# VH-VL binders against C2 domain-containing protein 3 (C2CD3): the designs that were tried, part 13

Target 1, 169 residues: C2 domain-containing protein 3 (C2CD3), of Homo sapiens (Human) (q4ac94r1171to1339)
Amino acid sequence: SSGLLDVGLRYRRSPRTAEGVLAARTVSISVQIIRACGLQAAAKALAEREPALQFSATVGVNASVTTHLSFLPQGEQRRTHPVACSFCPEFSHHVEFTCNLVTQHCSGEACFLAELLEFAEVIFAVYHENTKSASDIISIESCKEYLLGVVKVPTKELLIKRSGITGWY

## First folded at step 20 (VH-VL)

Design aa5 (from c3 with heavy chain S101P)
Fold by ESMFold2 at other seeds, last read:
Structure aa5 (fold): chain C 169 residues (1-169), chain A 122 residues (1-122), chain B 107 residues (1-107)
Amino acid sequence: as target 1 above (169 residues)
Amino acid sequence: QVQLVQPGAEVKKPGTSVKLSCKASGYTFTNYAMHWVRQAPGQGLEWIGGIYPSGGYTYYNQKFQGRATLTVDKSTSTAYMELSSLRSEDTAVYYCARGGPYRGESRAFDIWGQGTLLTVSS
Amino acid sequence: DIVMTQSPDSLAMSLGERVTLNCKASQSISYYVSWYQQKPGQSPKLLIYDASYLESGVPDRFSGSGSATDFTLTISSVQAEDVADYHCQQYYSYPWTFGQGTKLEIK
């Protein structure tokens, strides 16, 4: 699906200064989900195969975004509240992923965070949520989430650009 | 139906260690993170750490780093928290708590054990 | 560490009154806040997650709101069984932290 998501990634600064980041046991990566655009095209393309989306593809989607860092447990996934009826929602949402500097990987031997970041991605999934102001008995189909698109942002450039990564993807 | 069962009490002397257990039932143990939270008498709640049972990934409150160790036994659906070098200020009720309410997302604690009262005194 | 400050420390209410409990974060935490009820001698019970979503099985008189730094838990009509300590908790960043609690009593 087409569409763009404006995001930012950067290291979060640690309170312990004298030993530096490498002396700490964890570091945090701040993820900012700023806004999306182009969602009408994605919604219309999907509505060709999902008739339940036809109304929303015309008037606006109720967009929400999940985000996950590829090497962390799935339980560290976070999600935004939905932004109602828009094809260019503003989320202005922040998430913080805490990463252990040393983990078990690579056939059982320890892996350092820098090695993981070389091939890792922050994964964003954009959904439309069918929500209504009031409905007593409605089929589960009317309350479903519909995947509009997936955005994957490599973390590799964090190894080079210490000030972070930002932009449209 | 979902339960987290903990022993009622433990008494220990300063300088020793304790290993507290939390037996889970009524859900798929590996689908949820397990967390440990303590509450000293008349005090608030304090997060100790959390563990993801399927991969063993852990997070610790820095206050307990080096003293607390979180482990799981997937075959018995049991989580463990070991606390070493015990001090009198470690006297508290220790809870295990499941990360939920979304399946596999560790955000809120939707199920709590009844707690183990740990008393550290001479 | 993110400090969660609750207010008031305690309050006494008449049955049927509307209660508002406050929780303030020391930095912006989006809406990654949960609220717990802890009755005397019991484990905490989840009421609200993501600042405003009501946990299944929790009475409709409970609601939550807020974002960024200021969060509230509201009980629309206090009942006798609502006597408890109430805790807010942030899960925006590790270490996860709780407020000091608010004790609610019936006059």
Scores: ipSAE 0.734, ipTM 0.879, lowest interface PAE 1.0, mean pLDDT 84
Fold by ESMFold2 at other seeds, fold request of step 21:
Structure aa5 (fold): chain C 169 residues (1-169), chain A 122 residues (1-122), chain B 107 residues (1-107)
Amino acid sequence: as target 1 above (169 residues)
Amino acid sequence: QVQLVQPGAEVKKPGTSVKLSCKASGYTFTNYAMHWVRQAPGQGLEWIGGIYPSGGYTYYNQKFQGRATLTVDKSTSTAYMELSSLRSEDTAVYYCARGGPYRGESRAFDIWGQGTLLTVSS
Amino acid sequence: DIVMTQSPDSLAMSLGERVTLNCKASQSISYYVSWYQQKPGQSPKLLIYDASYLESGVPDRFSGSGSATDFTLTISSVQAEDVADYHCQQYYSYPWTFGQGTKLEIK
């Protein structure tokens, strides 16, 4: 009865102009974070160790999702705005990860994007953002976030499917 | 005290190269991206590129591909931008700017250097 | 490349008036927009990030709103020190791009 996340992944490439073929040096991967469900079970399990979550585990969580492509710098991570008070939030959020076609490792070897995608993954982390009452907002420590779950989606299928991948994870 | 320090001015002739520096202090250099933005006299802001110091991962505005090179020296917390084949149109103020924090994931430029005025003329 | 179009190009306002500056993206960019203030001879200063979040130390008379393609920066009561150029910037997709700017003056 663990939580599920509905996502989609696909390539996005620059259109070529009629004046010539531009030498592309990057490829973009479009990530869609559609919705989640089953978050109450995750929230209740976490509330056993975090008493501050008891109310949210009963009425609904303020869910947000971070997403990161495993071989990109952590600073390329993206995050949805929270969806208030729900155990089955709809995000309908789109982001893009821009990837260099060729990269250099610290060992000096060149690495092509296709080689990275065979073993890479898109990592999604689902959080509850605890937003207290107006009186609690005066306190700097009143805005905490709690990890509800992590989903990892391998990117290897993008090498095969032009239309991408979508579904529940 | 978070700070990005740049030299005030550089004068170069067309066809040469310049390597501009940006020294960071007051924060963990490798936890943030460093970006370069220029502003020609009386013009808007133009993003040149960005670099993640930890792994050296770079992004370039394709307008500058082949002319701009971003590097870092992690031991001195210094970012560099080298621009080759200079033209008079490259006369501008060049800013370094810190990208948003790793945990914040916003990529807005929260700290800016004071800028280096590059003048390209004979 | 995503084009950011600001309007108006310039405006002159009386002290205490409400100012609204607009920024339009050439495609949907969710909320990945920042706003900067640039006073003459100075570097830009971040005001708003992620369309609507106020940067630390920025006066609360500044606010941002919008999503998808249409974004606004609002100054609820203009003060003399607000004379500056204002830039929007998108960071949805590389390359990062800025609007052409809006010049705010006090009349």
Scores: ipSAE 0.721, ipTM 0.872, lowest interface PAE 1.1, mean pLDDT 85
Fold by ESMFold2 at other seeds, look of step 20:
Structure aa5 (fold): chain C 169 residues (1-169), chain A 122 residues (1-122), chain B 107 residues (1-107)
Amino acid sequence: as target 1 above (169 residues)
Amino acid sequence: QVQLVQPGAEVKKPGTSVKLSCKASGYTFTNYAMHWVRQAPGQGLEWIGGIYPSGGYTYYNQKFQGRATLTVDKSTSTAYMELSSLRSEDTAVYYCARGGPYRGESRAFDIWGQGTLLTVSS
Amino acid sequence: DIVMTQSPDSLAMSLGERVTLNCKASQSISYYVSWYQQKPGQSPKLLIYDASYLESGVPDRFSGSGSATDFTLTISSVQAEDVADYHCQQYYSYPWTFGQGTKLEIK
């Protein structure tokens, strides 16, 4: 499905501790999820297969966004709270992914963060969280979520750009 | 019934190491991160680190980096925290805590062990 | 490291009163705050996560609010079993950090 998501990605420097211990063992990638647009088209496309979405595709979706850095454990993913009844939601949401500078492959070989970032991506998934009138409260579908779209932003430009990556995707 | 079981107490001399255990039951061990938090007598809570059992990915508080080592044994659903070069200031209750409350997301600590009192004295 | 500062350090309340506990972060942390109750001699117990979501099994007299830097735990009508230390914790940025705690007592 189509739509746009306005995001920003940047490195965040770790400060040194009072004991002078080097903080260079990790770096952080800050992710900003600013807003989305064009969600009506995605909702209408899904409503062709999901009749429960027909009302929301007309009046507005309850959008939320998950974000995950592809080489980190899935438990590091974060999710925005939903923005009610909008096809152009404003999230203004900030998350931070902390990355170890050295990690182990499944083969046991050490891997530096720069090697991971060359092929990694930040994955954003946009959902509609379907809530209905009181008549739908007892339905299992009343608390169901529907995937509206996925955006993947490669991280390799972070190896080049000190100020990060920003824009619409 | 979800629970984390820890031994009640350990006594160690300064300069030695300790390996504390945390046995998980009642849930799928590999679906949640495991964290370690300590509390010195009469003091606040201090996060030591966390580990994702399925891949072994770890995060450490820099204060403990180099002294603390987090591991898991997936076959016994047991998490371990080893602390080396013990000092009397390491005397504290050490808790394990599950990262939850949602499956597969490391957020708040929704389940806590009862804690192990580590006493470091000569 | 993000510093979490709780206020007050201690508080004595009458039964049935509304209790407000505060937690301030040293930087903006969105809503990545949890609150824990720790009764004497016990492990902490999760009350609130994501600043405002009530953990399952926690009485609805507990509520949380706030975003960015200022967070509040509210007990709408305090009861005798609420005597405990209360901790806030941020999980926006590693290392995870806790506030120093607020001790709640009944007069």
Scores: ipSAE 0.723, ipTM 0.871, lowest interface PAE 1.0, mean pLDDT 85
Fold by ESMFold2, last read:
Structure aa5 (fold): chain C 169 residues (1-169), chain A 122 residues (1-122), chain B 107 residues (1-107)
Amino acid sequence: as target 1 above (169 residues)
Amino acid sequence: QVQLVQPGAEVKKPGTSVKLSCKASGYTFTNYAMHWVRQAPGQGLEWIGGIYPSGGYTYYNQKFQGRATLTVDKSTSTAYMELSSLRSEDTAVYYCARGGPYRGESRAFDIWGQGTLLTVSS
Amino acid sequence: DIVMTQSPDSLAMSLGERVTLNCKASQSISYYVSWYQQKPGQSPKLLIYDASYLESGVPDRFSGSGSATDFTLTISSVQAEDVADYHCQQYYSYPWTFGQGTKLEIK
């Protein structure tokens, strides 16, 4: 249960104003991506299928993490900067997911945020970026990236715990 | 060629509504968010809201909540913004802008329409 | 709402000089900042995203830096074609917000 990724999830706190909470139409969930550990095993397994990764699997990977909330559009996904040459990278990255309290289904039925959070997950994907210099490339080309692992954290405990969720997953 | 095409101008009277269009071409319409930004003459840029065409999920600047309505027509790759109860202070250039990353790496507005000048005057 | 404050409001530079434009956020926003160039009568054009990444087709004389609250757009050697308004924008937290802009002129 030591996990791959140290993360935290919590509601973003807002200062209360004279207008109170009644006018609120959205809630934000703060996601903290703190660090990863144990990436060498994943990198070695990947290197068996990808010879270009053999060096990185021995010295360290260039890790980055994407995160998204399962019921939000894919375009709301966020990503850390890569941390070079490490099997235990420190990200210290904060993002916010803004969620509508009420959404409309295609059929016109309303769906409340609490219903979505009961079954939702925050999904983290950890990648290695195999970097080539972009200085010699005439056209835009994304760096080749390799999936090292996926972590899913259920959001249902946010319905109960005021302080949020944190730990290794 | 990726582009967003908007009508050049609209003239409306106070108290009426306008529905501005933005036709997208050259990319998969449902893979990117569409945002609306306005600029009054001589002033800065102001975000109105955004919509994800695939699911219709919307975000609004609270300043415009209740007056602005964002919709899309996926069959024509066209985004719409309707603004109701127009006032003279709504006179501005209204841009559509493509947002959201092709892979989730950036939400910057990488493609902008040419803008529609909305004039609200008696 | 996150307030983005740009400085200076305007400036005039000689050709070939280094220009530094500043943008300050009212809270930490990591690196979720973009910069836009807007020439008179035109729509904005993306220059820099995620604080420091150069958009495709933008000249290498443009660069961006900064994190947390303080962000900078630099033009290493100003050209006549760089006469424009420059806007910063945050996309860390809704609503998205822009700075008031900086007007750059050549003299």
Scores: ipSAE 0.723, ipTM 0.871, lowest interface PAE 1.1, mean pLDDT 85

Design aa5 (from c3 with heavy chain S101P)
Fold by ESMFold2, fold request of step 21:
Structure aa5 (fold): chain C 169 residues (1-169), chain A 122 residues (1-122), chain B 107 residues (1-107)
Amino acid sequence: as target 1 above (169 residues)
Amino acid sequence: QVQLVQPGAEVKKPGTSVKLSCKASGYTFTNYAMHWVRQAPGQGLEWIGGIYPSGGYTYYNQKFQGRATLTVDKSTSTAYMELSSLRSEDTAVYYCARGGPYRGESRAFDIWGQGTLLTVSS
Amino acid sequence: DIVMTQSPDSLAMSLGERVTLNCKASQSISYYVSWYQQKPGQSPKLLIYDASYLESGVPDRFSGSGSATDFTLTISSVQAEDVADYHCQQYYSYPWTFGQGTKLEIK
């Protein structure tokens, strides 16, 4: 069906690395998390199992997005600050993933970044964060984070499209 | 109790190498990145590099590329930083620091060792 | 490399005064900034992460603000134990870089 998240991916080669003239050892991929939509449907579906979400599914969610590149360590994950009370939040958030050009495969063999990008993906997870506001103060709900959806964007198109990838997923 | 323990001091001659250690305890070592930061006397902080213990993935400040090598020993929860071709300008306090927690939302340095004073002189 | 420029280089304050310390990035770094306190003879201590979130155990007189390129650390009412060097650090893009620091002292 239709995507829930508007994102962009681009290469970023920068002379800001000290070794730019001799040989670059890393390449950076810029990831833009632009906006989301359709979050009410996701929130209502989840609220059928999570009664604590009934109010948020009616009035708006506090959406945040985590993102990571599938072959990088999980600790390189990035996230947005939450956008309060919206089913169509605008994030306008930029992050950067720095990738070594050569890495060790699990067998010990060297692996070039281009080989990793052929089958890799950027993974986005959209959450509702139950953060108290004045309107929520009468509730006994616990502060908690709820997964609304996951979007995976293949990186293989970056091997071909120098201008990058953008769109809804 | 989460802590990073480093030796207090090391003395080396120019042109030699040093391997500094950082022993982690009180948390799951493989869930967090380990970073190395130095501070020359009276100077600011300078990031050297970082390593993810689980897979060995490393990042280096280009200033130290080729001289600094980051490694870990997962069995002893110990991180190492080796610095070769030492110069008098390498005299500084060297800190290890834990980077953003596993599954955390930040990569700030939330736990620091007390530092090792490396003195490079003849 | 992203350059982090702190201001002022040093300042002396009376107890109870409001202090603002500034940090400017050479490019947009979203909110990926942390602030550290370093007391004389000690290692740095994390105060603020992601520009505005207070680290656990840090007094609430400390606060952070800013985005993109301009960031501020505020101490609402300075106390004697706040004598320290203060460092900002970006973690938007490798290599990680620190500002040159601001020295805070009490008059």
Scores: ipSAE 0.731, ipTM 0.877, lowest interface PAE 0.9, mean pLDDT 85
Fold by ESMFold2, last read:
Structure aa5 (fold): chain C 169 residues (1-169), chain A 122 residues (1-122), chain B 107 residues (1-107)
Amino acid sequence: as target 1 above (169 residues)
Amino acid sequence: QVQLVQPGAEVKKPGTSVKLSCKASGYTFTNYAMHWVRQAPGQGLEWIGGIYPSGGYTYYNQKFQGRATLTVDKSTSTAYMELSSLRSEDTAVYYCARGGPYRGESRAFDIWGQGTLLTVSS
Amino acid sequence: DIVMTQSPDSLAMSLGERVTLNCKASQSISYYVSWYQQKPGQSPKLLIYDASYLESGVPDRFSGSGSATDFTLTISSVQAEDVADYHCQQYYSYPWTFGQGTKLEIK
């Protein structure tokens, strides 16, 4: 299954002085979801076991993207509005994840953000949404969505390159 | 039904502290964030902070970071907000609000408590 | 902090008129905006989230639109029960912030 997602990650409100770093309690990571391509191949592959997707796999999907930073609570997940009928949608979407510099694991041990970022990832999930649900707010709860692909971008490079990381994944 | 129940009123003197409670019922407490918002008389709404009960992950408005403490008691499905060093400017209605509308997504405040009126005066 | 500026501060409308309430963010916030209705002496009630999605149980005369910095709440045909304060709120970036509110009255 394939699909390319053009994304970028960077710090926001980065501390630039020793005084700012000592006073700050949070750091924000800005996530940009730029566009996707290759969604027809992903839709066709899924349609082999999801016959309801046969039409969309031929004419275009209604793509939306969720994004989540792996160590943050699920409630911090964000989602784009769907882009109708396309295999190469442009989202041009920005999300901000605010991270505490010091946290506790479920065991109660303190953990610094740098330790989390070494092993963390920003997870993107690309869905096709039923067109009826995209235009009908009342029926959004009954909508069927189909996972087209998952992209994971490690955050460890942010520990080295403060200007950010960008590219197709 | 989903409900957030708060005490109706509290009266405190300046310089003291208060711990406000918010009892949740009708849903799985640990699946949703709990937020605190206040509204001074005749004024707008001001976000104080939020907490995710399952892991205890907490966010604060920096205006309150040194004075406000958010906690939960998962066994009683109760959220707490403690505000210290009270001033007369802290007189307001304090709401708890659930982050929703869907399980585990804290996008908006879909359920609100009725609010506790905190009065801070000599 | 992101400042949310609502306009107008107050508005008096006749029954059945179309109402448009505005909310402007001090920076681009994608579409991470919610709208609340607050009647006197009551808690706020969620109307719209993600700028344009109608909350369950809210009449379909309410709708929302906008992205980036400019957002609107529209009431297609104002009813007597719509007399309230209306607040917008951003949840793009902590701290989350509210607009100062718009008071809607019937003439």
Scores: ipSAE 0.764, ipTM 0.892, lowest interface PAE 0.9, mean pLDDT 85
Fold by ESMFold2, last read:
Structure aa5 (fold): chain C 169 residues (1-169), chain A 122 residues (1-122), chain B 107 residues (1-107)
Amino acid sequence: as target 1 above (169 residues)
Amino acid sequence: QVQLVQPGAEVKKPGTSVKLSCKASGYTFTNYAMHWVRQAPGQGLEWIGGIYPSGGYTYYNQKFQGRATLTVDKSTSTAYMELSSLRSEDTAVYYCARGGPYRGESRAFDIWGQGTLLTVSS
Amino acid sequence: DIVMTQSPDSLAMSLGERVTLNCKASQSISYYVSWYQQKPGQSPKLLIYDASYLESGVPDRFSGSGSATDFTLTISSVQAEDVADYHCQQYYSYPWTFGQGTKLEIK
């Protein structure tokens, strides 16, 4: 259960204009996925049940990361392109999640999103994406992926640390 | 097999409202976001908003916030876009488009309806 | 809002020529770009997503490239059926926005 990812979370500041700034109905959260490490241990552990991972567990994995904000629809998730053959990939990737301030019928507008952030998480899933083997040339599309680990970062700290959160998780 | 079916045309007077429909078939309606995009004659494409049918979560282009309302009827696999306080500048083809196709992401518009031509004139 | 600027506005090409269409974003948007083909009288059709991935069923003479702010759509050998308007679209940040389009014609 040691840290897998170097990430950062922060609010994206709404651009100020002469009009419309005071009528904002959404807030954006910017997420940076910087890099990962320690993926060999995860790959070796998974290879005990997934023989297809034996080679990748010794030479390097093709890592990609999905990012999801727990109260948003699944379709809002984002995925990095894979970084080939590494146990310590560098992603240097930015994504943005747009959140409605109010998602129900009543109550205070800013208070409602704050209620969601109190119990929500940003969920990072790290995958190995398998390349097509030579023996499967004729078969149907081979897009097998293997979950290497999951990192969950609570959003409640954003209620306190409005300048953001960064570090290894 | 995957289809988004829209009525061909609507004619309305300024100041009135219209509710456009988009019937989906050939896929699980609640697995994909539905978006609305318009194209005025001789002009480019303009995103109006999107809705996730499962939970009803919506996003609107601020330009249309307050005038556009997106809804769905899950039992009939139908999406709706209602536009109020119509004006002549709203004359356009209105498309519905499914968000997909990348592994759980509802983003690039992989399936489009044929569009409804809305004409707003006196 | 992120502005997507396409160039050229229109283009006339001979059959078999290589075509390059450009799309520039007003800020960095990573690779969150799609390209659509819209034939006369028809709805848009997805060609490319994530800047460079070819949609299933699209001929491989189409390709996409670019990152950050500058993106291109390339047709390696243009065919008669490629007569269309081409649109780029960003999906990095709401609202989603499209370029103004490029009209491709055959001489």
Scores: ipSAE 0.740, ipTM 0.883, lowest interface PAE 0.9, mean pLDDT 84
Fold by ESMFold2, fold request of step 21:
Structure aa5 (fold): chain C 169 residues (1-169), chain A 122 residues (1-122), chain B 107 residues (1-107)
Amino acid sequence: as target 1 above (169 residues)
Amino acid sequence: QVQLVQPGAEVKKPGTSVKLSCKASGYTFTNYAMHWVRQAPGQGLEWIGGIYPSGGYTYYNQKFQGRATLTVDKSTSTAYMELSSLRSEDTAVYYCARGGPYRGESRAFDIWGQGTLLTVSS
Amino acid sequence: DIVMTQSPDSLAMSLGERVTLNCKASQSISYYVSWYQQKPGQSPKLLIYDASYLESGVPDRFSGSGSATDFTLTISSVQAEDVADYHCQQYYSYPWTFGQGTKLEIK
């Protein structure tokens, strides 16, 4: 854990009309990826095992962040565009995860969203996106990403706090 | 060769149901979401819903909730969309479309079927 | 639902001209926008995703830009084969929605 990620999670506000609330079959969770800091330490630690990262660990990483909600299909994952050459990138990125209120277990029993949120997480993965020089093409991929860190934020508090969850992780 | 194959046309009476098929080939069916989009004659595109074949997780446009049902048959790599209580306003071309293309994420529709023309007339 | 509004509704251009098509979202959608080309009697074809990434096999004369609410598709030098309807689509929030389309013609 050689860095920090500033994020926020909250329910998206329901439609104004009572019919929208009454008829709702889904709830949306808004995820905000604000910024990261302290990425140099993470990059240097990784560069000890991956020499190709030594330059980026000194100069700055091209950071991007993926986010997904643990019980949704992986295809619902979303990703920021990379922020070039920084150890403290600003993302200011918003994502929305739409969740069905009721899903079916493999046993056939219904599972409500609240039950899933009790044990679920929003998972953030921070990557460096490296552009290899022409000399590196012989033995390695032309473009490659390197995992700098993973942040997991439990969703349990969304069951209690209507204003959401924010902070550094 | 990645492709989505749909029947060319269907004709139905108002008040009946139709079940449209979309056969996928040339890729791992369970790795991508399958979506359904329609286009009425001379009009724009309208998203109906999407389904993840591996787990059956499904999303619907609220305009079609209660009338549209998305299913898959993983053994034949085939997606289905059933539309009930048909009206003449449902006359349109119905496309299936694969959700891709970026890094395994279901985003833009990178592969489309040729579409099925559904005509609903009395 | 997020409304995607395209402008102009139609456009007639001379060969080689620069074309700019606009798409405006009714709320901020980050950059979760794609653009499609649709020729008569054909299914849509993906051109641009994530507002600015070019789909493989699409000519370099196509480019996309924008963020938040205002998005553009640019054709740097229009060619005869570019005659089509162009649609923008958001995938920020369900339901996914499309713009009404812009028809591009050659004079």
Scores: ipSAE 0.763, ipTM 0.894, lowest interface PAE 0.8, mean pLDDT 85

